# VHH binders against q9lnl0, part 7

Target 1, 290 residues: q9lnl0
Amino acid sequence: QLRHGFYEGTCPPAESIVGRVVFNHWDRNRTVTAALLRMQFHDCVVKGCDASLLIDPTTERPSEKSVGRNAGVRGFEIIDEAKKELELVCPKTVSCADIVTIATRDSIALAGGPKFKVRTGRRDGLRSNPSDVKLLGPTVSVATSIKAFKSIGFNVSTMVALIGGGHTVGVAHCSLFQDRIKDPKMDSKLRAKLKKSCRGPNDPSVFMDQNTPFRVDNEIYRQMIQQRAILRIDDNLIRDGSTRSIVSDFAYNNKLFKESFAEAMQKMGEIGVLTGDSGEIRTNCRAFNN

## First folded at step 22 (VHH)

Design x6
Fold by ESMFold2, last read:
Structure x6 (fold): chain B 290 residues (1-290), chain A 117 residues (1-117)
Amino acid sequence: as target 1 above (290 residues)
Amino acid sequence: EVQLVESGGGLVQPGRSLTLSCAASGFTFSIYAMGWYRQAPGKQRELVAAIYGGDTLYAKSVKGRFTISRDNAKNSIYLQMNSLRPEDTALYYCAKEFHDWGSEDYWGQGTQVTVSS
């Protein structure tokens, strides 16, 4: 039931409203792309792209936000602002899951990444349970990653596009890569720079893409080749024989990366979606309807 | 307007050296990654080298032979090409690696390097 232009008859301005809201936030804060990429990924890999991540916990019930792995997800106010405008012009029509999907696509284009179409028609989930959260850590092996991505329908090339492409923007806190700064195989100049950067209080952060941290491009793969990946999981991609050639292909062909990333993002945005009469159209993205 | 002007190309014999220059204007040069790309006839454009601050990236085919450098005071990048081979024959482009939404990537007009005897 997903299709391009799902809202053309029921809410013609839907995608343009989301695009304007995203642009206004991105214009003031270029880290919006990283926030939305992480939000969509964390939503989609946990029981599908149904906006279950957006549900706030209450005194009596926890939610996916109650899990520490989701503590770094931000940007929910962008989704709220888009939803508020959409409810004024098209009440109870555009799902929160579709807003996340459209917003992430638009933020990628704003950051210089590929422009691509997404299908719409997602409905919002009725469940947000901490026990459903199954997210990869930053130190997992390539074999573990391949198994996890295969379980949600992705081959190795799609996995490499999503892991690296998802890390071409955004930051990592120093506590997440202490193993990297102790690794003598890491580029020695960057390792020394990171040791200095991580001396600050309150668990400082660094950009995962040390060269173009606000651009969605293939630079993260160039960094991997130079032994400059910040996270262990990213460094593993260049060191493992099953993924090394794919990393090299992306590093030396930005067009190939952009096309592969667009296809991978389209596939990720369709994991386990609710359509038709399933789920609901939330009026407030932070709470189930009454 | 972003302007990138390459120079320094020419015809050289195998094993010789050549230095390419790129003068940049129309943007804050010092905060962007810059790169050299090349395109041989009938082939796709490929990355040769990139630089951000003092950090560099090289294609495998040129590593150890080519050196990219930058001079932020002159808004310029350079490509020192040593031990040139016929396979290095191409049109070489300077590039700015970061863009705003809706903008195309920026390349210069290119400078031709021909390596033959």
Scores: ipSAE 0.000, ipTM 0.116, lowest interface PAE 18.3, mean pLDDT 85
Fold by ESMFold2, last read:
Structure x6 (fold): chain B 290 residues (1-290), chain A 117 residues (1-117)
Amino acid sequence: as target 1 above (290 residues)
Amino acid sequence: EVQLVESGGGLVQPGRSLTLSCAASGFTFSIYAMGWYRQAPGKQRELVAAIYGGDTLYAKSVKGRFTISRDNAKNSIYLQMNSLRPEDTALYYCAKEFHDWGSEDYWGQGTQVTVSS
């Protein structure tokens, strides 16, 4: 069962070790928050928060990393570093799933986002199958998104907080938003700027939040209001009647956004978790135990 | 206000090296990507190199010859340019925030690099 301070008796320094490792990486590279947000989301919405995403493929066995929608997930070395230190002080005690959860929470706070508590006690999954990966692409309708999020227990408000909040940091490659560059409703100055930016080789990328790309704040929703969303799915949130008012509420009330995002992240971090005797505590986050 | 001050340009012979530097102020330097861009006469500005956190990006024409680096304690970025060619002749700009193709919104004054015999 998940609880606050799960490791207080078995590995007292667990959360502080993860926090220090995350801070050291974040201090040198502000994109860490975007990396960890995406990692946790992709792990949790695919059969639960069990760190199945971290498993490396082998020549005989593909893993969730083998699926194209996971190709851009990064930051696994941060989890590895934390796990390595934790195994030195508390062997086979702190799960990789909990490291991802704690690391993401800490990186959000470092980027100016909400500070919130997370419960711990997750165990690591015993499967990582490509066929389990069912992630939505950037051009799906709001209605399809609502149905997908409802299937994992999230209402529309939580969905808007996660989609926009997950895009307040990070980048998108030009190949993912060519339809936006052609959209006459998009802010004309930004469209022109993106046309120039996207003429480069190697599928260039741009920040999804054009104003505060390294801060977790409500600016992405203000960008949506101004017709400046980079991805189609983000622009759909302001255009669709079922989500428009929620986008507006977040755009004009940063405190409401941060509280809603914190709650959404707490809920997401508890999807389908393994506890008690289920799963394992991996020694190496990239591989199942023997 | 954001200020970017480039230095280190000059006239050099082909095959030689130069180091460009850019001192930044007016923003929290460590949390923003930084880049070097160049513009040759009659051409558009193009990205030369960018640095965002510990990650770097280079134009193919300079990869292996140029190195971008950052010193967050000094709010500065640098461009080490080795094995310079006449084609590298351009006005080099430091910029805050980058797109892979270039940012025009936050430029320094530029520093001229001329490679000729």
Scores: ipSAE 0.000, ipTM 0.127, lowest interface PAE 17.1, mean pLDDT 85
Fold by ESMFold2, fold request of step 23:
Structure x6 (fold): chain B 290 residues (1-290), chain A 117 residues (1-117)
Amino acid sequence: as target 1 above (290 residues)
Amino acid sequence: EVQLVESGGGLVQPGRSLTLSCAASGFTFSIYAMGWYRQAPGKQRELVAAIYGGDTLYAKSVKGRFTISRDNAKNSIYLQMNSLRPEDTALYYCAKEFHDWGSEDYWGQGTQVTVSS
């Protein structure tokens, strides 16, 4: 029941409102794209794209935010601002799940990534359980990752597009890549730079794409080929025979990467969606309706 | 050895202008992005402006008032600050490369800008 232009009749300015809110945040802070990419991925792979991740825990009820793998997700205030404006114009009409989807698409385009259409009509989930969170860490094998992505309907090429495309922007904290700093196969100059950067207090972070950290482009795949990937999972993609050729194809063809990433993002945004009369339309994205 | 030396700070009246300079050495200046950050007492360091290739980036609070520029022949970047306000009072830093997470390789010692009657 997802369709293009779902809100054309019920909230004509819906997509333009989200786009303006996203642009205003992005104009002040280029890290918005990384934040929204991670938000959508963590929401969609945990029981579907139903905005369950957005629910705040209370003193009586934990939520998906209570799980450590979600501790780094941010940007919820951008969704809140868009929702606030949408509730003034079109009360109880535009779901939080659709706001996340539209916002992420727009932030990708702002960062120089592909422009693509998304279908809308998602409704918001009624549960946010910590036990549903089954996210893989950055050191899993390629084989384990392929199995996990296959279980949610993605082939290997889509997986490589999402992993690398999701990491062409954003940061990783030093605690997440200590194994890389010890790896003698890692580019020696980058290893030395990272050792220095990681001496600081409070678990410092570095950009996962050392060359174009604010652009959605294929540079992360070039970094993988050069032995300069920050995270173990990213380095594994160039080392493993099942993914190596796909990494190479993306590294040498930015257009192919962008088209593949757009298709992958469209598919990810439709995992396990609620439509029709399922779920709800939250008035506050952080809390279930009463 | 990378070195960054800021200069041009001082005490100025609100509404006036000031130009900061940063002299860089120890790297191939022309191929690296450069940024200006500032830190007011009790606040986090924030990116004010950045320059890379033909593109510039400005924080919302300074857009339209501040202009970043570079002179590759002099290995220098500049920050022209117009229409200064008391809230622009801060220690201003030059950085090789720019990140909003504070993971840059090198910083200068900074130059103080104080906007006060």
Scores: ipSAE 0.000, ipTM 0.099, lowest interface PAE 23.0, mean pLDDT 86
Fold by OpenDDE, look of step 22:
Structure x6 (fold): chain B 290 residues (1-290), chain A 117 residues (1-117)
Amino acid sequence: as target 1 above (290 residues)
Amino acid sequence: EVQLVESGGGLVQPGRSLTLSCAASGFTFSIYAMGWYRQAPGKQRELVAAIYGGDTLYAKSVKGRFTISRDNAKNSIYLQMNSLRPEDTALYYCAKEFHDWGSEDYWGQGTQVTVSS
């Protein structure tokens, strides 16, 4: 079972090693936080937090990574580096799933987000199937989103915390919000700016949070209120009566957001985890042991 | 260690221009959002301008008058301030990773800008 300090007896430096690796990458690239958040989310919401997303596809065996919606996921090199170091000091002891969880936590804190503890003891999954990947698109309705999150045990508040918390860092490709730049309800200045930015070739990206794109904070919710949400789902959150008050509360209370986000992240990180004798401890996070 | 060193401040008459510079060191400059803050006597610190990626952000009070730019080769950002007003008088700070609501940003020591007739 998951517990705090799971590795105290088997690999005491486990979390410190991961933390150091994450720090080094983050210090060189602040987008690491967004990358790891997306990675953990895309892993956990698809059949649990079992590091199935990390499996490289082969010609003979496709993986979750093969799915288009996962094509933009980054941060694998961070996980690989952590795993490499861990395997040197604690061979076949720390799971890739735990590395992802710890790494994401630490990256959030580095980005000014809440500090929270995570229970460890996860094991790596033995399945990575593209057909399992059912991710929400950027234009999804709030009702659809609520239904999806409820199906994995999350309430509306947790959903809003995860969506906004994830979107307050990182970027979105222009192709994801073409409907928004045509929306007359969007802030006209921002709309014009985005149109200009999106004229470039190769599907340019913009910051979803136009004010503090490298910090995990409640700014994204303020922008929602200001009609400056870039993705349709974010705009829907402030417009829908079931989520409007939550968005408002987060927008005007960063402490509340951080607390809620911390709780949400802890909960998310424990979705469908494998423990005990289930799954495996991978020696290479990109491949099954067998 | 992150270091930010501002320069270019001074005393000017209304309507004049100044250009502030900030030299940054101790981090990979090109991948960070940078910005300028200012704090007038008796007032709270406020964001003046920020630059990240290909985007810029300006306070409403300075929009159209101030221009922020960066030179990654020199690890520097600049603030061109035109049409200066007495209300622009403040200590101007260079910031690494601007944050409108946060307290844990990296700041320089600041450069004083005084606009007075």
Scores: ipSAE 0.011, ipTM 0.270, lowest interface PAE 9.6, mean pLDDT 91

Design x6
Fold by OpenDDE, last read:
Structure x6 (fold): chain B 290 residues (1-290), chain A 117 residues (1-117)
Amino acid sequence: as target 1 above (290 residues)
Amino acid sequence: EVQLVESGGGLVQPGRSLTLSCAASGFTFSIYAMGWYRQAPGKQRELVAAIYGGDTLYAKSVKGRFTISRDNAKNSIYLQMNSLRPEDTALYYCAKEFHDWGSEDYWGQGTQVTVSS
């Protein structure tokens, strides 16, 4: 039941409102793109794109946010602001799930990534459980990653597009790549730089893409080829025979990457969506209506 | 407010060299991609060169002749143009970032480069 222009009859300004809010935040902080990408990914791959990630935990009821791997997810204030604006003009009409989807799309485009359409009509889920959160770690093997992505209908190329595309912006905490700092195959200059950066207190962060950390582009794949991948999974992509050629293709063809990434994002955004009479339209993205 | 001020343009003979400068202000210079564009009469604006933190890219037509560089201490980028050709004649613009899909970019006023015998 997802369709293009879902809100044309019920909330015509829906996408423009979200876009404006996203732009305002992005204009002030270019890291917004990375934040929203991670938000959507962490939401969608956990039992579908139903905005379950947005639910705040309470002392009595933990949520998906209670899981350590979700602790670094940002951008909730952007979604809240968009929701607030939408509720003023179109009460109880636009789901949080759709807001996340639209916001992420728009932020990608702002960061120089591909422009793509999304179907809308998502509804918000009624469950947010920490036990449902099964995310791949930064040191996962390519084989394990392939298996995981295949289980949700994604091929190897789509996987490479999503992993690299998601890492071409944003940061990684030093604790996530200590194994890389110890890897003699890593570029020696970068290794030295990272060692210095990671000496700071409170688990410092570094850009995964050391050259264009605010741009959605194919630079991350070039860096993989150059032995400059930060995360182990990214290094594994260039080393593994099943993904090496894909990494190479993306590294040498930004257009191809953008096209593949757009397709991957469209597909990801439709994983396990609720439509029709399923789920609910939240009035507050951080809480269930009941 | 973002401000970009180009300088260094002028009239030169073919084969000569010219260096363009762009002084930037109003943003954290070191974290943004910067670039040079040019627009010749009757033609569309085209990317000439861009520089990221540690990477550069060039248009095919200028590769090997032009060099883009940056000085973060001076919040400036430069375009060294060697072996200039008449076809390099254009208004050259300094740009903060560059987006493929028409997102908001910041441009300077431009500096005119004319290559003529």
Scores: ipSAE 0.010, ipTM 0.309, lowest interface PAE 9.8, mean pLDDT 91
Fold by OpenDDE, last read:
Structure x6 (fold): chain B 290 residues (1-290), chain A 117 residues (1-117)
Amino acid sequence: as target 1 above (290 residues)
Amino acid sequence: EVQLVESGGGLVQPGRSLTLSCAASGFTFSIYAMGWYRQAPGKQRELVAAIYGGDTLYAKSVKGRFTISRDNAKNSIYLQMNSLRPEDTALYYCAKEFHDWGSEDYWGQGTQVTVSS
């Protein structure tokens, strides 16, 4: 069972160690928040929060990392560093799944997002298969998105909180929003700016939140209202009748957004978790014990 | 309509301090991230510091020496530069909607900072 303070009796410094490692990386690179958010999301929505995403592929054994949608996921070195320190102090005690959860939480807070607690006691999965990876694209309709999130137990409000919360930090490659650059409804100044930015080689990236790209706040929703959404899905959220009011509420009430996002993150982090005798505690987050 | 006007640059000796100012107009200042970039001759423009409300970001090379701040009432940002070094010599730009990799954004005309003995 998941519980608050799961490690109080077995590894009291567990969360502090993870937090320190995350802080050190974040202090040098503020994109860490976006990286860890994406990592946790890409792990949790695919067969649960079991750290299956962290498994390195081999020629003989492909993994979830082998899928194109996961190619841009970052932050593995942060998890590795935390795991290394934990194994020295508390060997075979703290799961990679819990490290990801704690790390993501702490990175959100560092970026000005809500502070929230997480229950721990997750175990690591024994499966990582490319065929399990079903992730939504940037041009997906709101209806399709709602259906996908409902399939894993999330309501519309939670969906909007997670999508916006994730997009208010980090970047998108130009290839992901060419349809938006061609959209006459997009803010003309932003459209012009993006066209210039995207002229560079090697599929350059831009901040999805043009105003506060390193902060976990409600700014992405304000930009949606202003026709300054970069990804099609974000623009669709403000245009679709089923999500418009939620976007508006978040845009004008940062407190509400933060509360909703905290709850959403807590919920997401508990999707399909392994506990008790299920799964394993990996000694290396990138590989199964056997 | 967006206008950024930098000031405060000059010639200083190593180890001295200098404060740059940027006056912004033509947009809702308080809702935007603001920053400072610099470009030395023959070098690429690079991010120096950024500010999001009260949160700040610094280049590794200036961390601990430079401090960025903002005054929303005056639509201005500032860059306090302490312990200046010759390698800090550059044209310093104020930026709106900056990117950490120095992509094209809204810039001022720049203010020259020269650190020399």
Scores: ipSAE 0.000, ipTM 0.270, lowest interface PAE 11.0, mean pLDDT 91
Fold by OpenDDE, fold request of step 23:
Structure x6 (fold): chain B 290 residues (1-290), chain A 117 residues (1-117)
Amino acid sequence: as target 1 above (290 residues)
Amino acid sequence: EVQLVESGGGLVQPGRSLTLSCAASGFTFSIYAMGWYRQAPGKQRELVAAIYGGDTLYAKSVKGRFTISRDNAKNSIYLQMNSLRPEDTALYYCAKEFHDWGSEDYWGQGTQVTVSS
């Protein structure tokens, strides 16, 4: 099973190497945190954290990357670089799944988010199937979201932590929140701003957190309360009676949010993991060994 | 260096009013959101009020009683506290709410507000 310090006996520098790679990328591009968060989420919620998302599709064999909802996932080059360095020092030892987990954790901390430990010992999956990809859209109701998260063992508080925490960094394409721009309940100034921003070609992107888009903090929840949520799901969280109090608590207590988010991330990173003799250790994160 | 200096706290009776001030320096004040936090003994620090480019946010417990405002020319924010209650007793902190590049939160030393009969 997963354990803390899994690589202490086999690859002592494993986490340090990943951390260094992540830092170098993050230092040049603060959006790395959002990228890795999305990557881990899109991997983990689809049949577990087994790095199946990382598999490149071929003409003969489509992969989870073939699904439109995964088209915008970024950060693969970071994982590749980490894997490359690890393979030089510890060949066929550190799984891509663990690299994603460690990288995401470290990127969160760099962005001012909570520091938390992760258990390691994940192995890489042997399946990447587009048909397995079932992701929620940005306009989903809270009830639907709760049901989805419950199906993978998450309670409402954890859901709110993951959704908000994931959106307190990163961007959303204008096409994803057209319903919000038309919503008279949205802050009028923000609505006007977004309308202007979205006039540009090629489906421009805006920060979901309009104040601290590069920081993992509780700001997104404050903005929800202020009717400044970008995505419908975020607005729904503050409006729905089942999640309103949680949003409020997070909005007014960043420490609580960070603690909750850390726990949520730890839980998420352990969804459906392969351990022991299951799966494989890939030498290339983008391809199965065989 | 970012500096936040709170003032205006004191001992007051229930129902009275106080106005807290925070003087900020060491950063471009006008482009940052600002807020007030408070911490009562034995309790966690909590957000009291925040101001975001004209938009305001208030804790439920203070909504309707407290008003946050800012003066960019003076690099200051204010917290008008009306109808004070014993439960409002706390150390009140001024905070910079906008964080650049993952920087740490900035807080003042705080000003003590005590509401007691």
Scores: ipSAE 0.000, ipTM 0.230, lowest interface PAE 13.8, mean pLDDT 91
Fold by ESMFold2, fold request of step 23:
Structure x6 (fold): chain B 290 residues (1-290), chain A 117 residues (1-117)
Amino acid sequence: as target 1 above (290 residues)
Amino acid sequence: EVQLVESGGGLVQPGRSLTLSCAASGFTFSIYAMGWYRQAPGKQRELVAAIYGGDTLYAKSVKGRFTISRDNAKNSIYLQMNSLRPEDTALYYCAKEFHDWGSEDYWGQGTQVTVSS
């Protein structure tokens, strides 16, 4: 089973090693938090938090990385570096799934988000199938999103915390929000700014949180209320009656948001985990043990 | 409409180099994994190289000789083929995403590479 401090006896420095590796990357590149948040979410919602997303495809076997919605996931080198150091100190002990969980938690704290404990003891999955990837796009209805999150055990409040909290950092490419630029209900000054930012053939990107793009905080919910959400799904959260009050609660209470986001991240990190004798402890996070 | 247009093929002598290009349109190029495939006469299509999430993948027969790259500003991927061998003779085509889904929206028309003399 998962427990706090799972590695205290078998690899005492495990969490500190991961923390140092994450800090060193984050200090050089503040976008690390966005990368790790997306990595953990995409891993966990596809057949559980078993690090199946980390598996590289081969010419004979595609993987979850082969699917287009995962093509933008990055930061795998951070997990590799942590795993390399952990294998030197504690061979075959710390799972890749636990490294992703710990790294994401630490990156959230570095970006000013909540500090929270995670349980550890995850083992690594033995499959990574492209056909298992069922990720929702940025224009999905709230009703469809609620059904998808319910299917993995999340209520509406947890969903709103994860969607908005996952978008408080990071960027969206202009091609993903052209419908927003044409929406007359969007804040007119932001629409004009985005039209300028999105000129040209290179599919530029913008920060999803226009005010605090490198901080994990509740500003994304304030922007939703102000008609400044970048992605359609984010705008839908303030416009739909089933989610509107939750958006307002988070927008007006940063402490509530941070507590809710921490709880949501803890729950997400425990979806469908492998423990005990299930799965394996990968030596290389990019490949199954042969 | 997805459009993929390969170019740069031709007849070359063994040991020489070619660069293939694939120009893409009709989809959000920057967020998709892209690949190069080839089909030699009488053989099944095989993945040659892919580029995804900043990483690359190569078939064992071309590792060290071929290099895939992408230029998101030009919506293009490239295949630099060095030290060409007669067994590299094939129709080369690019694809959006790099596993075999078989849709015309995923494939270009191809560019012939012939290595002989």
Scores: ipSAE 0.006, ipTM 0.405, lowest interface PAE 10.1, mean pLDDT 87

